# Designs tried in a protein design chat: VH-VL binders against Rusticyanin (rus). Part 26

Target 1, 147 residues: Rusticyanin (rus), of Acidithiobacillus ferridurans (p0c918)
Amino acid sequence: TWKEATLPQVKAMLEKDTGKVSGDTVTYSGKTVHVVAAAVLPGFPFPSFEVHDKKNPTLEIPAGATVDVTFINTNKGFGHSFDITKKGPPYAVMPVIDPIVAGTGFSPVPKDGKFGYTDFTWHPTAGTYYYVCQIPGHAATGMFGKI
Short names: E, the ipSAE of ESMFold2; O, the ipSAE of OpenDDE; V2, 0.75 times the mean of E and O plus 0.25 times the DockQ between their complexes.

## First folded at step 21 (VH-VL; framework fv_iratumumab)

Design i106 (from i101 with heavy chain N58Y; at its last look DockQ between E and O 0.42; V2 from the best seeds 0.00; counts 0 for: pae O 3.2 > 2)
Fold by ESMFold2, look of step 21:
Structure i106 (fold): chain C 147 residues (1-147), chain A 117 residues (1-117), chain B 107 residues (1-107)
Amino acid sequence: as target 1 above (147 residues)
Amino acid sequence: QVQLQQWGAGLLKPSETLSLTCAVYGGSFSDHYWSWIRQPPGKGLEWIGDIYHSGDTYYNPSLKSRVTISVDTSKNQFSLKLNSVTAADTAVYYCTRGDYYHYMDVWGQGSLVTVSS
Amino acid sequence: DIQMTQSPTSLSASVGDRVTITCRASQRIYRWLTWYQQKPEKAPKSLIYAASSLQSGVPSRFSGSGSGTDFTLTISSLQPEDFATYYCQQYWSYPYTFGQGTRLEIK
């Protein structure tokens, strides 16, 4: 279920991401990795994901790793989702994405000085995946990234 | 056009309590953080603390033992109290509006508070 | 506490010059940095938030860059009204802290 965090707590969670940035890629190593994704951090365009302070980066994750994902909706006024699929772009305004292999579903809208967040665990097999927002129009206008 | 108007006594003796009030006009009091900043004459800026409209507060540790920030949502006002002042507390004090991410985008006119020697 | 150090402390330049002011954080603050302009006897005015995002109504000759610990404010073509003191401020971690200021005097 969705939990709530203050802005200082959100900032602490963002620092838990275990990836290393190189260009537009965040690379993870080891048998357990922690991916922390946010929706539209300050100064980033709507709609977008941010991982390790990069807009919609490619995530390189070892096959067979245990992937702990934290998703935080930092976008005041909007709900978002962080959902993983093998279906690549382009996406329709009303995306029909099947299968969703792991993900969060729709977040609450930030309110009362708080931000909704949730966690899930994923065990990827080798291959290419995408992370997408299923809010209508968001993936179609660029709210997705490659894994 | 959002405006912040501030008032309070400008001349204090050592050991007195500094008390300032800031009123918010022309905008939402909800969904914002409200801050106090001070600037000694001819010097830089120091963040004192902030308060969310619901009452949650954070203070600069350097002042935490002496400072109280409070809100009155019914009046769209927030206040600063600083106890046991000394000459070192002489400064222009500003109230500010912070957005949901604590970026301070609107400032009050400033209040010079002088603590006599 | 995160120390913010500005350079230079004071600067004189001519109308039309390109001016750069730097700000260094003692710890990583990512992009959580604001630049302010303060004219004598007035409250500070926000110019740039999130390190590089221009505040509404600010002339396009102002720009910000940087992330992590090193940040730059640039005025591409200095105007007479740009005489002021400039401050950077981090809002990543409490307590929020300001640089010591850079006084820009137009020759």
Scores: ipSAE 0.667, ipTM 0.859, lowest interface PAE 1.5, mean pLDDT 90
Fold by OpenDDE, look of step 21:
Structure i106 (fold): chain C 147 residues (1-147), chain A 117 residues (1-117), chain B 107 residues (1-107)
Amino acid sequence: as target 1 above (147 residues)
Amino acid sequence: QVQLQQWGAGLLKPSETLSLTCAVYGGSFSDHYWSWIRQPPGKGLEWIGDIYHSGDTYYNPSLKSRVTISVDTSKNQFSLKLNSVTAADTAVYYCTRGDYYHYMDVWGQGSLVTVSS
Amino acid sequence: DIQMTQSPTSLSASVGDRVTITCRASQRIYRWLTWYQQKPEKAPKSLIYAASSLQSGVPSRFSGSGSGTDFTLTISSLQPEDFATYYCQQYWSYPYTFGQGTRLEIK
């Protein structure tokens, strides 16, 4: 379920990410991790995700961990999703990504003065995953990252 | 479009209280916060404080003990009071609207307040 | 408090020049940074918000980049009306703070 948030709330949420940045990689450790991803403003012409100020970083997460994900849509006038899949790039403009193993689904367009956010929990097994936005054209133009 | 108009006394003596009011036209307080900024002559900008439509306030610690920001939703106005002024408080004072996306996207015309004995 | 340091404090340039102004935050502020333009005896005008988002009505020759602690305002081709003082401002953490300003003068 998507919720609305104020700027102070968004700031507080961003600080909950438990990862540590090294280069273009965010590394998580422990049995429980918290990933906070946001759609980067303005999201045009090429939208992207941001984790710890990094654009579409690789996320290193321990297999078997409990992953609490918070996705924040900060883009005024745009919808996004943060969905996990084993299907890697390239992605079509009209992506057909199956299966989605976890994710947010499509976000509503944020109201003026509000941000949108949602949470989900994921338990990854060993392997390679990708986080993608399923909005048409977004993944095709680079709105995805590796896990 | 939204416009801010501000007014208040422009000349004060030391120890007096600065009082400025900002009126919002063409919009509402909802979904925004409202700020006061000041700028001493020939110098940079200083944030004074914010007030949200909920009534929550945030003040610059350097001024907190002397500052009060309030809203009057019935009049679509918010105000600034600064007690015990000194020459250091001489500045142009601006009221602003804070947008969660754009931040301080609308400004008042500014009010010069001069503190002189 | 988060300190915002602009560089340079002043610079001279000519019409048509590419101009770059830098702002550094003493702490991580993510993308919660705004660039303002101020002309004499006028209120500041917002140019860029969220570090890189262009304010409505602002010419495309203005652009902002950066995240974390280092930010840049760029004017790709300076126009006569661009000579002014520019400020960066963080709105990540209270108290909100401004850079000291950069005065852009005509050469």
Scores: ipSAE 0.218, ipTM 0.788, lowest interface PAE 3.2, mean pLDDT 91
ESMFold2 (binder alone), look of step 21: mean pLDDT 90; pTM 0.929

Design i107 (from i101 with light chain R31K; at its last look DockQ between E and O 0.55; V2 from the best seeds 0.57)
Fold by OpenDDE, look of step 21:
Structure i107 (fold): chain C 147 residues (1-147), chain A 117 residues (1-117), chain B 107 residues (1-107)
Amino acid sequence: as target 1 above (147 residues)
Amino acid sequence: QVQLQQWGAGLLKPSETLSLTCAVYGGSFSDHYWSWIRQPPGKGLEWIGDIYHSGDTNYNPSLKSRVTISVDTSKNQFSLKLNSVTAADTAVYYCTRGDYYHYMDVWGQGSLVTVSS
Amino acid sequence: DIQMTQSPTSLSASVGDRVTITCRASQRIYKWLTWYQQKPEKAPKSLIYAASSLQSGVPSRFSGSGSGTDFTLTISSLQPEDFATYYCQQYWSYPYTFGQGTRLEIK
């Protein structure tokens, strides 16, 4: 379920991320972790994800952890998704990614003055995953990261 | 395109109350934060406070005891009152609009307020 | 309050030069930083928001970078109309605060 948020609410959500940044990697520890990812458009027309202000970072998450994910769409006029899969790059312009093991699905376009956000919980097993945006062209142009 | 027009008294004596009004034209008044900024002559910028269309306000603690920002949604206007002015309050005062990211993307023309005995 | 420190306070440059202005926050402000340009007797004009997003209508020679505490405004090739005073401002937490400004003058 997608909800609307104000900037102060977004700022509060950003602070909930429990990861620690080192280089291009965000490392999480413990049985319960909270990942806060945002969709941003620093290099229009190519969007990207940000975690701790890092562009498409690698996320290191313990296997068997309970992962609470908050995804925030900060882009005006654009929809995005934050979906988790074992399928790695490259991605087609019209991505066919199966299976999606967890994720947000497609976001609505944020209304003026508002941001969009949603939450989901994920329980990863050991292995390599990727987070991707399934909006056509986004993953193909780089809107994805490694887990 | 959105434009801000501001007006108010430009010359005050110490202990008087500064009163400025800002009107919004060509855009929505809702879903924005409306701010007041001031700049003493030859100096930098100071944030005074802001107000949301709902009436929620935030003030700079340095001025909180003397500042009141109000909104009149029926007129698409918001106002600044600063009580007990001194020479230190002499400045150009700007009203501004905060966009979705709350950065100040639209500014009024500025109002010089001089406090002199 | 979050303190914003700009460097340098003043800068002399020539048309065509690459110019860099820095801003440091006393604490983490993520990407919530705006760069403004102000010319004499005019209101400030927003150039960059969210640290690196170019305001609509602003020439591409302007760019912003950085996150956390250290930020940079870059003008790749200075034009005559770029001589002005520049300010950074954080809008992470209240009260919002500005840098002291950088005066960019012609050499």
Scores: ipSAE 0.489, ipTM 0.848, lowest interface PAE 1.7, mean pLDDT 93
Fold by ESMFold2, look of step 21:
Structure i107 (fold): chain C 147 residues (1-147), chain A 117 residues (1-117), chain B 107 residues (1-107)
Amino acid sequence: as target 1 above (147 residues)
Amino acid sequence: QVQLQQWGAGLLKPSETLSLTCAVYGGSFSDHYWSWIRQPPGKGLEWIGDIYHSGDTNYNPSLKSRVTISVDTSKNQFSLKLNSVTAADTAVYYCTRGDYYHYMDVWGQGSLVTVSS
Amino acid sequence: DIQMTQSPTSLSASVGDRVTITCRASQRIYKWLTWYQQKPEKAPKSLIYAASSLQSGVPSRFSGSGSGTDFTLTISSLQPEDFATYYCQQYWSYPYTFGQGTRLEIK
């Protein structure tokens, strides 16, 4: 399910996020939204997610929206995951994330000038969710955000 | 540490072709972008183009009609050709290594190319 | 093309001064910016990548900040070896482009 992109293609995908930034929150509107998340873009600390060039932002998504998610692993040398759960922080070093309501599983490590990415569609019900990386230690050291 | 050594033409007449070669020592040729940059004497820097080790190129549109960048993976070398030179092409030309994100972290020593009649 | 505009174009300062140089992009480049130092008759040397990440071996008196369109290079306590020309460069979008340069001269 993992596809490959060149750096210019990654940059184009990053610009397709439909959210609007306010502080540390990215707010989405409408019946269909596109969330584009990256793992550790240049200039951001390890480990982190970035959405709309913000570190681990809170995502505000309308209840009942169709959510198209693109996740891109931009972190050379490491795999990551982007998985959605109801389980909030704090997280253990070996996280027990159950259930995963939507997500990607572990990405390939970037190779040969390219970056792995995948997409999925999610139909959230009202409520609070979290996005987390399930690589051991990553969520425990801050690789997560709120939805 | 990775080192870049460059050589080629130093003095050209108008309409000739500029040809420079850059050799890569002490590191991998793969997983990097290889670029040419020029600087007219006493002036700023201009990006000419780059090449990935697979042969894929990107050129500055201002020079695209005259420029060719190529790679010889068997020798860990890449080259620049600039056709139909004029006095405006007089500059120091640098080869560079770019990382996975195109950040240029290693530079060659520079080659002065002078174009006169 | 993304235009990169540096300010000032020239600056005089004394050893020990805190110096700031700015760079503005004509459109958003997020954090995809490099700062270079160039001494006469030498190749440029990279100081800062990704707007604020210090290149290995560069003294800690150099720092970078900014995101989006407005960027700053700071030298916290100027040393004699820091008199040089400084360039910013965006690497967000082809063609990659440089600022006009800032000459930092001894006062």
Scores: ipSAE 0.677, ipTM 0.862, lowest interface PAE 1.3, mean pLDDT 90
ESMFold2 (binder alone), look of step 21: mean pLDDT 91; pTM 0.933

Design i108 (from i101 with light chain R31H; at its last look DockQ between E and O 0.43; V2 from the best seeds 0.50)
Fold by ESMFold2, look of step 21:
Structure i108 (fold): chain C 147 residues (1-147), chain A 117 residues (1-117), chain B 107 residues (1-107)
Amino acid sequence: as target 1 above (147 residues)
Amino acid sequence: QVQLQQWGAGLLKPSETLSLTCAVYGGSFSDHYWSWIRQPPGKGLEWIGDIYHSGDTNYNPSLKSRVTISVDTSKNQFSLKLNSVTAADTAVYYCTRGDYYHYMDVWGQGSLVTVSS
Amino acid sequence: DIQMTQSPTSLSASVGDRVTITCRASQRIYHWLTWYQQKPEKAPKSLIYAASSLQSGVPSRFSGSGSGTDFTLTISSLQPEDFATYYCQQYWSYPYTFGQGTRLEIK
């Protein structure tokens, strides 16, 4: 289910995020929202997620919205995942986030000037969720955010 | 640690072809973008184009009809050819290394190319 | 093409001054901006990438800020070796483009 994109294509995908930034929060509105998350964009620390060019932001999404998520691994040399859970921090080196409510699983490593990406659709119910990377050690060192 | 050394003829007549070569020392040629940038005397910088080590190229539309960038991976070299030069092509030409995200972090020493009138 | 406009075109300052140079993109480039320093007769040297990330070996008196279209390079305490021309460059979309440059003259 993983596809490949050139850097220009990745940049086009990043522009499709429908959120609005306020501080460390990205707020979404409307019945259908598009969340575009990247793993470790240039200039951001390893390991981290970026949504709308914010490091590990809190995402505020309307209950009942259709959430289209695109996840792009922009981190050369590493795989990552973008997986949604109700289990909050702290996380062990081997995170235990069962059940996973939606997510991507592990990405391929970027190769040949290209980046792996995938998408999924999620229909959240009201409540607090977290997005985490399941690569050992990443969530324990801060690769997660709140929804 | 990585160093770029460039060379080529520095004095040309109008209508000739500019030809420069850049050699990469002390690092990997693979998985990088290799670029040419020029700077006319006393003026700003202009991106000419780049090439991925596999041979894929991107050119500035302003120069695309006259420019060719090539790689020779066996020699860790890449080159610039600019056809049909005029005095307007007089500039210092730089080769650069771009990372996987096209940030240009290593620059060659520069080559002044003068096109006579 | 995305045009990059720098301000001021030149300035003079004294050692120890705080210096600010701005760069404006004609379209949104998010964080995909680098700052270069170029001394006479030398190749440009990268100072800052991704708008605010300091290149290795660059003194901490240099900093970058901004996102979207408006960007700033700051030198917190000017040193004699900082005499140079400074360029911004976007690397968001092809063709990559540079600002016109800002010449910083030390008194």
Scores: ipSAE 0.596, ipTM 0.838, lowest interface PAE 1.7, mean pLDDT 90
Fold by OpenDDE, look of step 21:
Structure i108 (fold): chain C 147 residues (1-147), chain A 117 residues (1-117), chain B 107 residues (1-107)
Amino acid sequence: as target 1 above (147 residues)
Amino acid sequence: QVQLQQWGAGLLKPSETLSLTCAVYGGSFSDHYWSWIRQPPGKGLEWIGDIYHSGDTNYNPSLKSRVTISVDTSKNQFSLKLNSVTAADTAVYYCTRGDYYHYMDVWGQGSLVTVSS
Amino acid sequence: DIQMTQSPTSLSASVGDRVTITCRASQRIYHWLTWYQQKPEKAPKSLIYAASSLQSGVPSRFSGSGSGTDFTLTISSLQPEDFATYYCQQYWSYPYTFGQGTRLEIK
């Protein structure tokens, strides 16, 4: 279910996020929300997520909402995932996270000139969740956030 | 490693056409955006435009009416033409390579173009 | 067009100093920002791309941070070869635009 995109397409997708930023939190409202997360490689070798201009922000999403998630891998030469779980940090270098309640799974390594992206829908119940990258070492070094 | 070599006329009179060419060595020409940047003496940098290997172009609106960027994939070269030059077009012109992120990671040596009557 | 404003325009510092240069975009550009270093009579050299990713071969004393509209280039411990002019550039939308530059001089 992974697709390829051009840079202009990636930029257009980034603008589809329906959240509003306040501090380190992105707040979503309504019955249907659209979360757009991108893998960013600041401070290599430690990657991070970017959501609505924020690095690994806390996402506030209404319980029972329909959450359309778009995950974009903008890193050349690296795979990533955007997976939802109730398991909080810390994460091992070789993460064993079960269960994953929703997510992308592992991305292919993007080809030169193309970016990778995928979509999934999630219906959260009330509670605390986390979004994580299951690539070895990524979550352990900080590639995760709270929902 | 990739290198860019550029050449063209360095001295022009007003109303003439600036013509520069950039050649790519040591790397692929495809899957990159190729750009032209200029810098007037003692001043900052201005983006002129870019071209993809397919021939798709983007120009700075400030120069669009006078600028043409072209590509010759058979030679791994791309060119800049700027019509109706004036003294304001005096600058060092750089060709650059952008990766698929579009940031400019490789630069030519620069070509000084002076417009003088 | 997106305006890029650097601060300061010029800066004097000594070897070993921590130096910070800022760049502000007139609108959000996410992380689509590059920092360049330019020495006299030379072409610019890319230092940081994607706001915080270090270009290959660039010393680790250089770092970039920020996202959205405010960005920072930091040199943790200034070296003699670091005296130069620095530029930020956005590549979020056409036309791509540069900051006016920051001249880093020896004190």
Scores: ipSAE 0.454, ipTM 0.835, lowest interface PAE 1.6, mean pLDDT 93
ESMFold2 (binder alone), look of step 21: mean pLDDT 91; pTM 0.925

Design i109 (from i101 with heavy chain T96A G98S; at its last look DockQ between E and O 0.41; V2 from the best seeds 0.58)
Fold by ESMFold2, look of step 21:
Structure i109 (fold): chain C 147 residues (1-147), chain A 117 residues (1-117), chain B 107 residues (1-107)
Amino acid sequence: as target 1 above (147 residues)
Amino acid sequence: QVQLQQWGAGLLKPSETLSLTCAVYGGSFSDHYWSWIRQPPGKGLEWIGDIYHSGDTNYNPSLKSRVTISVDTSKNQFSLKLNSVTAADTAVYYCARSDYYHYMDVWGQGSLVTVSS
Amino acid sequence: DIQMTQSPTSLSASVGDRVTITCRASQRIYRWLTWYQQKPEKAPKSLIYAASSLQSGVPSRFSGSGSGTDFTLTISSLQPEDFATYYCQQYWSYPYTFGQGTRLEIK
């Protein structure tokens, strides 16, 4: 379910990401990892995801890890989703990424000085995955990343 | 396009209350933070606090015991009160619009407030 | 409070020069930094937000760079109207603090 956070609370959540940045990759370690993703932070291009202050980074996650994901819609005026699939790019305007392995569905639009966020837990098997926004046109214009 | 116009008394005696009003023209009052900033003569800028259009406030800890920021949404106005002023409160006071991410993108013209000794 | 330190405090330059002004935060602010220009007896004018994003109507000779704690404002070719005082401000954490300013003067 979607919860609400103030901007200071969003900033505190962003700092809880457990990854380490190298270039355009965020690398995680350990049996439990915390991924914190935002949709279009200030100064980032529309549409995009940000993890650990990087645009659409590749996420490297240990095989067999428990992945706790927090997704925050920081994009005033727009809804977004953070949905994980094995289906890679390119994506159509209406992306076809079923089955969705894990994800959030569509977020509320930011309102009343607040931002919507939600959490989910994911247990990946080895392999390549993608995180994708299902809002029409967003994935086709680059709102996705690799795991 | 958006314009902020501010007014209030410019000369105060010690212990009086500073009171300034800022009116918002040509844009939305909603979905914004409204800020006060001051600049002592010949010195740098100090953030005083802000208020969301719904009434929620944040204050600089250095001033919070003396400061009140208020909104009047029916008039598209917000105000600053600073109690018990001293000569150290002499400054140009600015109102400003802050966006949803607290970036200050539009400023008022400034009001010089002088506290006489 | 996050302390913002600008360098230099004062700078003299000629029209046409490339000018850089540096701002350092006492702790990480990622890219949540604004640059302002202030002329005498005027309100500050926003130039750059989010460290590197140019505000609407600001000439392209202005640019910003940096993230984390170290930030730079660059004017690629100084114009007569650019002589002013420049401030950085962090807006990561309350209270939103300013640098002490850099006064840019004509030689």
Scores: ipSAE 0.704, ipTM 0.870, lowest interface PAE 1.2, mean pLDDT 91
Fold by OpenDDE, look of step 21:
Structure i109 (fold): chain C 147 residues (1-147), chain A 117 residues (1-117), chain B 107 residues (1-107)
Amino acid sequence: as target 1 above (147 residues)
Amino acid sequence: QVQLQQWGAGLLKPSETLSLTCAVYGGSFSDHYWSWIRQPPGKGLEWIGDIYHSGDTNYNPSLKSRVTISVDTSKNQFSLKLNSVTAADTAVYYCARSDYYHYMDVWGQGSLVTVSS
Amino acid sequence: DIQMTQSPTSLSASVGDRVTITCRASQRIYRWLTWYQQKPEKAPKSLIYAASSLQSGVPSRFSGSGSGTDFTLTISSLQPEDFATYYCQQYWSYPYTFGQGTRLEIK
């Protein structure tokens, strides 16, 4: 379920990410990890994800961990999703990604003065995954990352 | 479109109290924080503080002991008072609106306040 | 307080030049960074917010990049009306703070 948040709340949520950044990789450790991803729009019209100040970083998460994901839409006038899949790039403009193993689904367009966010929990098995935005054109233009 | 108009005394003597008012036209008063910023002649910008329509205020610690920002929701106005002024308080003072993302997107025309004995 | 350091303090350039101004925060501010343009005897004007979002009505030759602590304002092709003073400002935490400014002058 999507919720609304104020800027101070968003700032607080961003600080909850438990990963450590090294290069283009964010590494998580422990049995329970917290991933905080935000949708950003650097260099419009191409959006991207930001995790721990990194643009579309590779996320290293232990297999079998409990992953609490917080996804924040900080864009005005745009919807996004943060969905997990085993399907890697390239992605079509109209993506048909199946299956989605976990994720947010499509976000509503944030109202003025508010940001949108949602949470979900994921338990990854060993393997390679990707996080993608299923909004048409977003993944095709680079709004995705590797797990 | 939103416009800010500000007014107040421009010439003060040391130890007096600076008093400026900013009026908001053409937009919502209750959805934004409202800020005061100052700029000494030939120098950079300093954030003074801001206020919400509820009266919630935030002040720069450098000025907190001397600054009071207030709001009059019935008039869509907010005000700045700075006590015990010195020559160091000589500056152009701006009122501004904080966007929903809290950057200042609309500014008043500025008010030059000169403190001189 | 978060300190904002701009570089350079002053810059001389010609029309058509590519200009880059940098801003560094003393601590992590994520994307809560705004660039302002100020002309003499005028109030500052917001150009870029959230580090890379172009303010409505601002020419596309202006762009912002960066996150965390290091930020950049770029003017791809300098126009006569772009000669002014530029400021960065963080709004991650109170008190909000500005860089010292960069004066862009005509060569």
Scores: ipSAE 0.570, ipTM 0.873, lowest interface PAE 1.5, mean pLDDT 94
ESMFold2 (binder alone), look of step 21: mean pLDDT 92; pTM 0.939

